# VH-VL binders against Uncharacterized protein y4jR, part 11

Target 1, 151 residues: Uncharacterized protein y4jR, of Sinorhizobium fredii (p55518)
Amino acid sequence: MKTLIVEDNPKKRASLVEYYSSEFPSDDLEVTSALISGLRVARDTKPEFIILDMTLPNYSPDENKGSRIELMPFAGREFVMRVNRMSIKTKVIIVSMFETFGVAPRLITLNSLDAELRDRYPNVFVEAVHYSQAQADWKTAIKNARLSLDR

## First folded at step 4 (VH-VL; framework fv_romlusevimab)

Design s30 (from r09 with heavy chain N54Y N57E S104G N105D, light chain E49Y)
Fold by ESMFold2-Fast, scan of step 4:
Structure s30 (fold): chain C 151 residues (1-151), chain A 122 residues (1-122), chain B 108 residues (1-108)
Amino acid sequence: as target 1 above (151 residues)
Amino acid sequence: QVQLVQSGSELKKPGASVKVSCKASGYTFTSYGMNWVRQAPGQGLEWMGWINTYTGEPTYAQGFTGRFVFSLDTSVSTASLQISSLKAEDTAVYYCARDHYDYGDYVAFDIWGQGTTVTVSS
Amino acid sequence: SYVLTQPPSVSVAPGKTARITCGGNNIGSKSVHWYQQKPGQAPVLVIYYDSDRPSGIPERFSGSNSGNTATLTISGVEAGDEADYYCQVWDSSYDHVVFGGGTKLTVL
């Protein structure tokens, strides 16, 4: 299986890569750190599984050709929407360090985003889960999502 | 060079079925989604849905569930539309059209087939 | 669900500028594409992504999109521009492609 990880936080990215590589060592894993590079890799390599952060920069410093680098709180939502329309077969799971997004009074919860994405993009989106160093819930969610693709 | 060529016109009776084919050439067939668009006589364009050419998975617009089936034959770079239990209201020109997108940011149609006229009359 | 509204017809004298509007709720947040359809022919993409022109489309075709209105502008109109013009958006919320009702451009 070809799998893509899109995660800009170095420590969380390292944890995701270490866990995924140990659990699914035969999978072909690619890693990116920004929304646009993630979308480009998804389009070009057609990964069957994508592990994605909700909040991502639009570009990494290495990719910036004079474009503004902005942190996008709903990047994962944008990613799922755009991947849904690509000519690829993939499933996306969101693993987020944050449980709320946006600015008051327009705060949105991870649970409400999860419900929205599962309703609107059922062919692509699996679920959104909270990342915590102290708990293994995100590991279980990734494992269950990946195993469901083995049919 | 990049081209979509559709099958010829069809004249059918109510209750019959019809299959419209759309053959692609000049590009990698599985790299772009294929859409179906209908146009009834004297009316505007109506999107019917699309098919993921990499997976064969169809998505139908709300008005086109049931009697309409999108399919592929990737060995000959051909997409097909089948309409069963034809009704007079199905009389239209049916177009296939190729997705144009970059990173899934939008959906537009850059290449169109010439259209297939399907006439349903008694 | 999402609806695009176009005037049914627009008339323009040769050499003048035609403007065809496409109305939609908060359409400025979407990408608008425009198609030209001549009688008996398939549609041709003339503007995509609000204002980009496909290769082969003359410079006199341009587009804009802001607020609740997108506009296709054809400067120096020629008799060969007579056609129906359709705007189109993708409503990503439902994975639905929406076309406007079409505008017949008459060059008199």
Scores: ipSAE 0.146, ipTM 0.691, lowest interface PAE 4.1, mean pLDDT 88

Design s31 (from r09 with heavy chain N105D V107E, light chain E49Y V97Y)
Fold by ESMFold2-Fast, scan of step 4:
Structure s31 (fold): chain C 151 residues (1-151), chain A 122 residues (1-122), chain B 108 residues (1-108)
Amino acid sequence: as target 1 above (151 residues)
Amino acid sequence: QVQLVQSGSELKKPGASVKVSCKASGYTFTSYGMNWVRQAPGQGLEWMGWINTNTGNPTYAQGFTGRFVFSLDTSVSTASLQISSLKAEDTAVYYCARDHYDYSDYEAFDIWGQGTTVTVSS
Amino acid sequence: SYVLTQPPSVSVAPGKTARITCGGNNIGSKSVHWYQQKPGQAPVLVIYYDSDRPSGIPERFSGSNSGNTATLTISGVEAGDEADYYCQVWDSSYDHYVFGGGTKLTVL
């Protein structure tokens, strides 16, 4: 299986890579840290499984297009939509350190985003889960999603 | 040369059905989505939806479900738009336009068909 | 649903600079494409990704996009530039493309 991780936080990325590599050592794993580089890898390699952060930089320094550089709080939502438009068979899980997004007065919760993405992209999106070093829930969610693809 | 060629103009009565075709050439048909855009007389461009040329799955914009059907014939690299139960308000020029499944951003419509005029009158 | 606002018309003298605006909430975070449509013809892409030009489009066409306004700028305007101009973005909230209402550029 080809799997892609898109995560810009070095510590969280290392934890995701360590866990996934230990649990699924036979999978072909690729790792990126920005929205556009992630989409490029998805298009080129057509991964069957994608583990994605909700908040990502749009472009890396090499992909920078002037003042376009910024952290996108809803980049994961954008990623799922764009992958849904690609002609690839893939499943996406979102793993986020944050439970709320945006700015007052329109704060959006991780649970609201999860419900929205499951409704709009049921063929591509699996679920969104919260990341915490103190809890193993995200590990269980990744494992269950990945194993469901073996069926 | 990359091009999209559409079928000729149609004059129909209310209640009739019409099928507009869009034949692609010069590129890999399944690497690009096919979009449909409507333009009523004297009005602006209105996006109707798209069809995934690799999977055949259509997506319709709000207001273009039911009477409007997007389809493909991949053996001849052709996308089609069918409008049933035609109404006077369907009188418009209908365009097909491609967009790439690209990584860099939401792709522009770089290649357009020449347009098909559909006139609904009694 | 996302709305793009364009002025219905802009007039400019030959050789001067025309500026056509496209207003949208936080449009600077989106990629804006611009199309030129002459009477009886299909639209032609003149600017994509805010500021990039397709092959064959003259350098006098340029674009910018910041905050709540994207702008198509045509310097040294020629009579042949008379056309309707449309901006376009992808609306991620509804999974659809949105076109502006169009701006008719008249060259006096």
Scores: ipSAE 0.005, ipTM 0.560, lowest interface PAE 10.6, mean pLDDT 85

Design t01 (from r09 with heavy chain H100L S104G N105D)
Fold by ESMFold2-Fast, scan of step 4:
Structure t01 (fold): chain C 151 residues (1-151), chain A 122 residues (1-122), chain B 108 residues (1-108)
Amino acid sequence: as target 1 above (151 residues)
Amino acid sequence: QVQLVQSGSELKKPGASVKVSCKASGYTFTSYGMNWVRQAPGQGLEWMGWINTNTGNPTYAQGFTGRFVFSLDTSVSTASLQISSLKAEDTAVYYCARDLYDYGDYVAFDIWGQGTTVTVSS
Amino acid sequence: SYVLTQPPSVSVAPGKTARITCGGNNIGSKSVHWYQQKPGQAPVLVIYEDSDRPSGIPERFSGSNSGNTATLTISGVEAGDEADYYCQVWDSSYDHVVFGGGTKLTVL
């Protein structure tokens, strides 16, 4: 299986990679840190499974060297939509450190985004889960999603 | 070389069903998304939705759920549009159109079928 | 939800330059595509990605896109350019393709 992780936070990315590599050591894992590089890798390598953050920079530090990095709070939503446009068979799970996005009074919750993406992209999107070092919910979600692809 | 050829015109009674086919040739069918666009007499172009030719997953624009079904037969490189319970307002030319790019990035349509006229009258 | 606005008609004398506009909120941040449709025929892509021409489209056709207005420009207009012209964008927030209402170009 080919799997892609798109995550810009170094500590969270290391945790995701460590867990995934330990749990699924035979999988071919690719890792990237930005929306555009992630989309390019998805198009070029056709991963069957994608683990994605909701908040990502448009470009990696390597592509935008010397510039201030601006995070796009809904990049993961755009990623799911664009992957749905691709002629590839893949499933996407979102793992986010944040439970709310945007500015009051127009705050959007992770749960609301999860419902929206399940409704719009049921054949591509699996679920969105909260990431916390103190809880194992995200590990269970990743494992269940990945195992569902084996059958 | 690259072309989309659609089935012939249809004259139907209200309540009937119609199936419009779109046969692709000259490229790898499963590498490009297929779109459906409608044009009622004297009206503009209206995007109905698309189907992922590799997975078979359809996406319908608002207003085209329920009676409209996109399907594929990849063995003959053909996409189809079925309209059930035909109404007079379904009278239009229906076009299939290929995504400009592999994998559907930056959606535009470079290759179009010639169109299929569907007329619904008593 | 996204809306593209085109003038319903534009008239131009032969050999002059026609400009067909496509208005949309912050359309300059989107990629605009243009189609030509002659009576009884399927649409033909004449400009993609704001300003690129497909093979076979004359250099007389050009496009631009900035701010709230995209423009299709046809220089040295010929009688054979009479057609309906449609602009189109892809609203990436909703995976929705939006067409303008169309502009009928009349060559006087």
Scores: ipSAE 0.014, ipTM 0.654, lowest interface PAE 6.8, mean pLDDT 87

Design t02 (from r09 with heavy chain H100S N105D V107E)
Fold by ESMFold2-Fast, scan of step 4:
Structure t02 (fold): chain C 151 residues (1-151), chain A 122 residues (1-122), chain B 108 residues (1-108)
Amino acid sequence: as target 1 above (151 residues)
Amino acid sequence: QVQLVQSGSELKKPGASVKVSCKASGYTFTSYGMNWVRQAPGQGLEWMGWINTNTGNPTYAQGFTGRFVFSLDTSVSTASLQISSLKAEDTAVYYCARDSYDYSDYEAFDIWGQGTTVTVSS
Amino acid sequence: SYVLTQPPSVSVAPGKTARITCGGNNIGSKSVHWYQQKPGQAPVLVIYEDSDRPSGIPERFSGSNSGNTATLTISGVEAGDEADYYCQVWDSSYDHVVFGGGTKLTVL
């Protein structure tokens, strides 16, 4: 299986990679840190499973030649929509440190985004879960989503 | 090289049905989504929706549900549009168009069919 | 629904520069694509991702996109550039493709 992780936070990314590599050592894992690089890898390699952050920069520090990096709070939502357009067979799970996104009055919760994406993209989107360093619930969510692809 | 070839023009009476086909060649059919766009006489371009060529799952724009059906025959690299219960308002040129895939711009349509004229008149 | 606004017509003298605008709320945050359609023909992609040219499109064609306005610029206009021009975006809020109403370019 080919799996893609799109995560810009170095500590969270390291935790996701360590867990996934340990749990599914036979999978072919690729890791990116930005929206555009993630979309490019998804298009080129057509991964069957994608683990994605909701808040991502458009470009990684390496790709921004002296420009300030801007975080896109709804990048994960845009990623799911774009992957749906690519005509690839994949499943996406969102793992986010944040439970709310945007600025009032356009404030959206992780639960609302989860419901929206499950309704609109049921063949691509699995679920959105909260990441906590203290709890391992996100690990269970990733494992269950990945194992469902073997059934 | 890469091309989309559509079926010939159709002249139909109100209430009839029509099927427009779009045959792809020169690329891997299931790697690119297929869009349908119509253009009424003297009017602009109107996006009707798209179909995922790998899964066969169609998505219709508002206003194109019910009488309009997108389908595929991947064995011959062909996408089809069927319109049932034809009305005079369906008179238009219907185009198929391929999604481009260049990570940030894959919603652009880089290859277009030549168009199929559908005329609905009594 | 997201709306793109284009002027219905633009006239330009041969050899001069034509500018065709595409207005949309915060359109600078979206990728804009441009199509050329000559009478009786299918549309041809002339600019994608705001400012990039497909292979085979002359350097005379360029694009820009910022704020609420995207612009297609054709320098050194030739009689053969006479056509309808359409801008297009993907509206991520509704997962829909939106076209502008089109601009007829007349070379006088």
Scores: ipSAE 0.014, ipTM 0.636, lowest interface PAE 8.2, mean pLDDT 86

Design t03 (from r09 with heavy chain D99E Y103W N105D)
Fold by ESMFold2-Fast, scan of step 4:
Structure t03 (fold): chain C 151 residues (1-151), chain A 122 residues (1-122), chain B 108 residues (1-108)
Amino acid sequence: as target 1 above (151 residues)
Amino acid sequence: QVQLVQSGSELKKPGASVKVSCKASGYTFTSYGMNWVRQAPGQGLEWMGWINTNTGNPTYAQGFTGRFVFSLDTSVSTASLQISSLKAEDTAVYYCAREHYDWSDYVAFDIWGQGTTVTVSS
Amino acid sequence: SYVLTQPPSVSVAPGKTARITCGGNNIGSKSVHWYQQKPGQAPVLVIYEDSDRPSGIPERFSGSNSGNTATLTISGVEAGDEADYYCQVWDSSYDHVVFGGGTKLTVL
């Protein structure tokens, strides 16, 4: 299986990589840190499984052609949509450090984004889970999603 | 030559159903998404949604859920639009259109079918 | 939902330059595509990704996009350019394709 991780936070990325590599050592793992690089790798390698952050920069430093790097709060939602449009056979799970997105009074919760993506992209999107260093819920979610792809 | 050829015009009464087909040739059918766009008489272009030609998964724009069904027959490189329980408001020209999706940040329609006129008249 | 605004009509004399605008909130951050639709015909893509021309489209067709306005420019207008012109963007946040209302170009 080819798996892609798209995560810009170095500590969270390291935790995701260490967990995934330990649990699924035979999988071919690729890691990126931005929306556009993630989409490029998805297009080129066609991973069967993607672990994705909701909030990502649009470009990594080497892709930035002189513009400031800006964080996109809904990048993960956009990523799921674009992967669905690419005609790639994949499953996506979102693992987010944040439980709310946007600006008050129009805040969107991780739970409402999860419901939206499940409804819109049921054949691509698996679920969105909260990342916490103190809890193992995200590990269980990743493991269950990955195991569901074995048949 | 890359082409999309649609089925002929239809005249239907309210409550009937219609199926519009769009046959692709000259390219790999499953490599490009297929979109549906309608145009009511004297009106502009209205995006209805699209279907992923590799997976078969349709996505409908708001207002086109329920009575509208996108489907594929990949063995003959054909996409189809079915409209059930036809209403007078469904009178329009229906277009299929191929998209080039790049990993960048746009969706554009480079090849269009010639259009199928559907007239719903009581 | 994202909204694109076009003037309903533009008139131009033969040989002059026509400019058709497409207004949208922060549209300069999106890629704008333009379609030409002649009477009784399907739309034809004439500009994609703000300023690129498909093969076969004359160089007198050009595009620009910045801030809140995208513009299709047709120089040396010919009678055969008489058509409806539509701008289009993809709202990636909601997977919605948005068309402008269209501009009827009259060559008088």
Scores: ipSAE 0.103, ipTM 0.667, lowest interface PAE 5.3, mean pLDDT 88

Design t04 (from r09 with heavy chain H100R N105D V107L)
Fold by ESMFold2-Fast, scan of step 4:
Structure t04 (fold): chain C 151 residues (1-151), chain A 122 residues (1-122), chain B 108 residues (1-108)
Amino acid sequence: as target 1 above (151 residues)
Amino acid sequence: QVQLVQSGSELKKPGASVKVSCKASGYTFTSYGMNWVRQAPGQGLEWMGWINTNTGNPTYAQGFTGRFVFSLDTSVSTASLQISSLKAEDTAVYYCARDRYDYSDYLAFDIWGQGTTVTVSS
Amino acid sequence: SYVLTQPPSVSVAPGKTARITCGGNNIGSKSVHWYQQKPGQAPVLVIYEDSDRPSGIPERFSGSNSGNTATLTISGVEAGDEADYYCQVWDSSYDHVVFGGGTKLTVL
């Protein structure tokens, strides 16, 4: 299986990679850190499973020279929509350190984003889960989603 | 058919008030934010602010506080813009335009009203 | 507040390619939307989120966005494409929608 991780936070990315590589050592794993590079890899390699952050920069620091990096709070939502339009056979799980996104009064919760994406993109989107170093819930969610692709 | 239909043109004197309405049809009104954009004669597009159709809370851009009021009547899927103490510089075409809550950080306006011309003349 | 810069006018011959630019500091980190406005009409969304087309918009319209410049490209330009074109972003720092000044496309 080909799997793609899109995560811009180095520590969270390392944790995701360490867990996934240990749990599914035979999978072909690609890792990117920005929305555009993630979409490009998804288009080119057609991964069967994608682990995605909700908040991402459009471009990595290398591609965004001479400017402050701006994070897009709903980049993961855009990613799911664009991947659905590619019509590739893939499943996406969102793993987020944040439980709320945007700026009041445009504040959206992780639970409402999860419900929205399940309703709009049922053939692509699996679920959105909260990431915490102290909790194992995100590991269980990733494992269950990945194993469902084997059946 | 998804559409936004605005009220007709208005000719007002300085100091008067005007209320422009925008009626939505063909979609769930509360699933989309409603934005107001004006265009003075021969000028470009200027964003005035928006109203959250789910909560009723308005947000005004700088320069549009005080005399401008955004309101809703969700029972008839209608958003309204009221301008009080009209001035000559308020002469413009006023548009309503929707954005999705799920695209709130991107704010693409996929459906626009046809526009309401407000002329303030002494 | 954030500022978007467009050329005031662009001229193109029928059948050729028109390119309309939208300049902004680090605009490549934002999602850019493009609108077409014909005289006496409301704006029409022609490109959203940098490069996506709404249903009904011909494939001749495409978009790109990187670094400090976003570009709307119209290939095989037709007389009916003559209009004002506006780019737009959301400035998250100030919760403000910003439009470019508009570009008048003339097809001659």
Scores: ipSAE 0.000, ipTM 0.493, lowest interface PAE 13.8, mean pLDDT 85

Design t05 (from r09 with heavy chain D102E S104D N105L)
Fold by ESMFold2-Fast, scan of step 4:
Structure t05 (fold): chain C 151 residues (1-151), chain A 122 residues (1-122), chain B 108 residues (1-108)
Amino acid sequence: as target 1 above (151 residues)
Amino acid sequence: QVQLVQSGSELKKPGASVKVSCKASGYTFTSYGMNWVRQAPGQGLEWMGWINTNTGNPTYAQGFTGRFVFSLDTSVSTASLQISSLKAEDTAVYYCARDHYEYDLYVAFDIWGQGTTVTVSS
Amino acid sequence: SYVLTQPPSVSVAPGKTARITCGGNNIGSKSVHWYQQKPGQAPVLVIYEDSDRPSGIPERFSGSNSGNTATLTISGVEAGDEADYYCQVWDSSYDHVVFGGGTKLTVL
């Protein structure tokens, strides 16, 4: 199985990689840190499983033409929509440190985004879960999603 | 080499149904999405939606749910559009067009079928 | 829903430069594609990703996209360039493909 992780936070990325590599050591794991690089890897390698952050920069520092890095709060939503447009068999799970997105008064919750993505992209999107070191919910979610792809 | 060939023109009465087919050749059918675009006489291009050729999942634009059904027969590399309960307003040229993800993941149509004219008249 | 606005017609003399505009709110943040459609024929992609040409499309065709306006430019216009031209974007907010209304280019 080919799996792609798209995560810009170094500590969270290391945690996701450590967990995934330990639990599924025979999978081919590719890791990226930005929306556009993640989409290109998805297009080129056609991973069967994608673990994704909701908030990502458009480009990695090395690809960024300017010195300013902008975080896109709904990048994960755009990623799911774009991989749904690709003709690939993949499942996407979102793992987010944040439970709200955007700026007041137009805040959107992780639960609201989860419901929206399940409705719009049921064949691609699995779920969105909160990342917390205090809870293991994200580990269970990743494991369940990955195991559903066996057979 | 890369080609989309559509079925021939259709003349139908209101209330009938029609099925337009689009046969792909020269590429891996399941690697590209298939879109349907309509053009009424003297009017512009109107996107109807697309079907994921790998999963079979259709997505319909607003106004094209209900009477319009996108389907696939992967064994013969063919996508189909079925229109039920035909109305005079359905008179148009219907095009199939290949999605491409080759160009920075944006949706554009690089290969088009020749079009199928559907005429609905009493 | 997202809307693209094109002038309904543009006239140009042979050998001159034609410019066809495509207006959209913040269209410069989107990728614009252009199609040429001759009478009785299927559309042909002539520009993709704002300014790139598919193989086989003459260098006379070029594109730009910034702010609220994308432009298809055809230099040294030939009689064979007479056609309807459509701009197109993918509205990622709605997972929806949007076409402009089309511009009839007349070479007089």
Scores: ipSAE 0.013, ipTM 0.633, lowest interface PAE 7.7, mean pLDDT 87

Design t06
Fold by ESMFold2-Fast, scan of step 4:
Structure t06 (fold): chain C 151 residues (1-151), chain A 121 residues (1-121), chain B 108 residues (1-108)
Amino acid sequence: as target 1 above (151 residues)
Amino acid sequence: QVQLVQSGSELKKPGASVKVSCKASGYTFTSYGMNWVRQAPGQGLEWMGWINTNTGNPTYAQGFTGRFVFSLDTSVSTASLQISSLKAEDTAVYYCARDHYDYSNYAFDIWGQGTTVTVSS
Amino acid sequence: SYVLTQPPSVSVAPGKTARITCGGNNIGSKSVHWYQQKPGQAPVLVIYEDSDRPSGIPERFSGSNSGNTATLTISGVEAGDEADYYCQVWDSSYDHVVFGGGTKLTVL
């Protein structure tokens, strides 16, 4: 199985890679850190499973040739929408360090984004889960989503 | 020739259903998304949504859920739009239009000729 | 909902340059496409991704997009350019395609 991780935070990325490689050592894992590179890899390699962040920069520092790097608070949502258009049979799970997005008083919660994406993209989107080093919820979510692809 | 050919005009009464077809030729059907755009008499263009021609998964714009159904018959490279419980407000020219999947930019390079749907008693 | 604003009409003399604007909040960060529609006909893509021309579209057609305004420019206007012109973007926040209200170009 080909799996893609899109995560810009180095520590969280390392944790995701360590966990995934230990649980699914035979999978072919590719890792990127920005929205545009993630979409490019998804299009080119057609991964069957994607683990991504909700908030991502548009470009990574390596890709920035003097162009402005901007953080996209809803990059994960945009990623799901764009992947839904691709000729790819894939499942996407979002693993976010943040539980709220945007600026007060117009904050959007991770739970409301999860509900929205489940409703609109049920064949592509699995769920959005909160990342916390103290909790195992994200590990369970990743494992369950990945194992569902084997049935 | 790359082209999209739509079915002929329809005259329906309120409450009826209509099915508009869009037949593609000259290209690989499943490499392009199919979009639906309508235009009411004297009005501008309004995007209704699209269907993934490889997976069959439809996405509807707000306001086009419920009565509107996008479907495919890939064996004949045809996309279809069905409207149920027709209302006078559904009177419009309905267009199909393709776009390439790369980066989901929604540039509609090829359009069908349009199908006029008139809803009157 | 994201909104694109176009002037309802623009008039230009033959051989002169027509400019049709498309206003949108931070539209310069989006890819703008332009369509030409003649009476009784389907729209035709004349500019995509801000400034690129499809095969078969004359070089008289050009586009730009910066800040809050995108512009379609038609130089050396011909009578055959008389049509309605629509700008269009994809708004990722709502996952929908937005068309401007259209501009009727009259060549007089």
Scores: ipSAE 0.013, ipTM 0.599, lowest interface PAE 8.1, mean pLDDT 87

Design t08
Fold by ESMFold2-Fast, scan of step 4:
Structure t08 (fold): chain C 151 residues (1-151), chain A 123 residues (1-123), chain B 108 residues (1-108)
Amino acid sequence: as target 1 above (151 residues)
Amino acid sequence: QVQLVQSGSELKKPGASVKVSCKASGYTFTSYGMNWVRQAPGQGLEWMGWINTNTGNPTYAQGFTGRFVFSLDTSVSTASLQISSLKAEDTAVYYCARDHYDYSNYVSAFDIWGQGTTVTVSS
Amino acid sequence: SYVLTQPPSVSVAPGKTARITCGGNNIGSKSVHWYQQKPGQAPVLVIYEDSDRPSGIPERFSGSNSGNTATLTISGVEAGDEADYYCQVWDSSYDHVVFGGGTKLTVL
């Protein structure tokens, strides 16, 4: 299986990679850190599984050659929509450190985002879960989503 | 199919009020944010703000607070811009423009534009 | 406030390639959109998210964005491409949309 991780936070990215690699060592894992690079990899490699952050920069620091990076609070949501338009056979799970996104009047919660994406993109979106170093909920969610693709 | 149709040109005196309307058709009106963009004669495009068509909540750019009001009439899929206490410097073409992505909480591109409404303020 | 800088005019011969730049601090970290506006008409979206084309826009229109400069490239320029071109970004830090000053493309 080809799996893509899109995560800009180095510590969270390392945790996701370590967990996924140990749990599914035979999978072909690609890792990116920004919205645009993630979408390009998805288009080019057509991964069957995508683990995605909600808040991402458009471009990574490497791609900007030291330019300051602007975070897009709803990038994960846009990623799911654009992947859906690509008509590739993939499933996406969002793993976020934040439970709210944006600021009033545009503030949304992780729970409302999850409900919205399940309704609008049922062919590609699985769920959105909260990330915490101390809790294992995100590990269970990733494992269950990945294993569902083997049926 | 997808279209935004704006009201006709207005000629007003300083101190008057004007209301520009923008009627949407061919898509679900409440799923896409509506932006307002102004263009003074011979000048470039200037973003005035947007209104969330689902909630009715407006957001105004700096410089467009006070005299400018964004509103909706969802029963007829229409967004409106009202300018009160008109000044000569309000003379411009006013455009409504739709956000490209539905249900987006940040502004992306504007894929559908109204034809523009010319507002001329002169004594 | 965030500022986008465009050259006021660009001239190009028919069939040649026109390049219109849009300068901004760390603009490569933002998504850039491009609009074409012909006299007396509303703007038309020609490129969104740096390099994507809307349905109906010819393949000769392309975009790029890196570092401090985004570029709209029009290859095989035709007389009908003569127009004003505007770049646009959304500054997520301030929830504010910024347009460049516009570039008049003249096909001579």
Scores: ipSAE 0.000, ipTM 0.531, lowest interface PAE 13.6, mean pLDDT 84

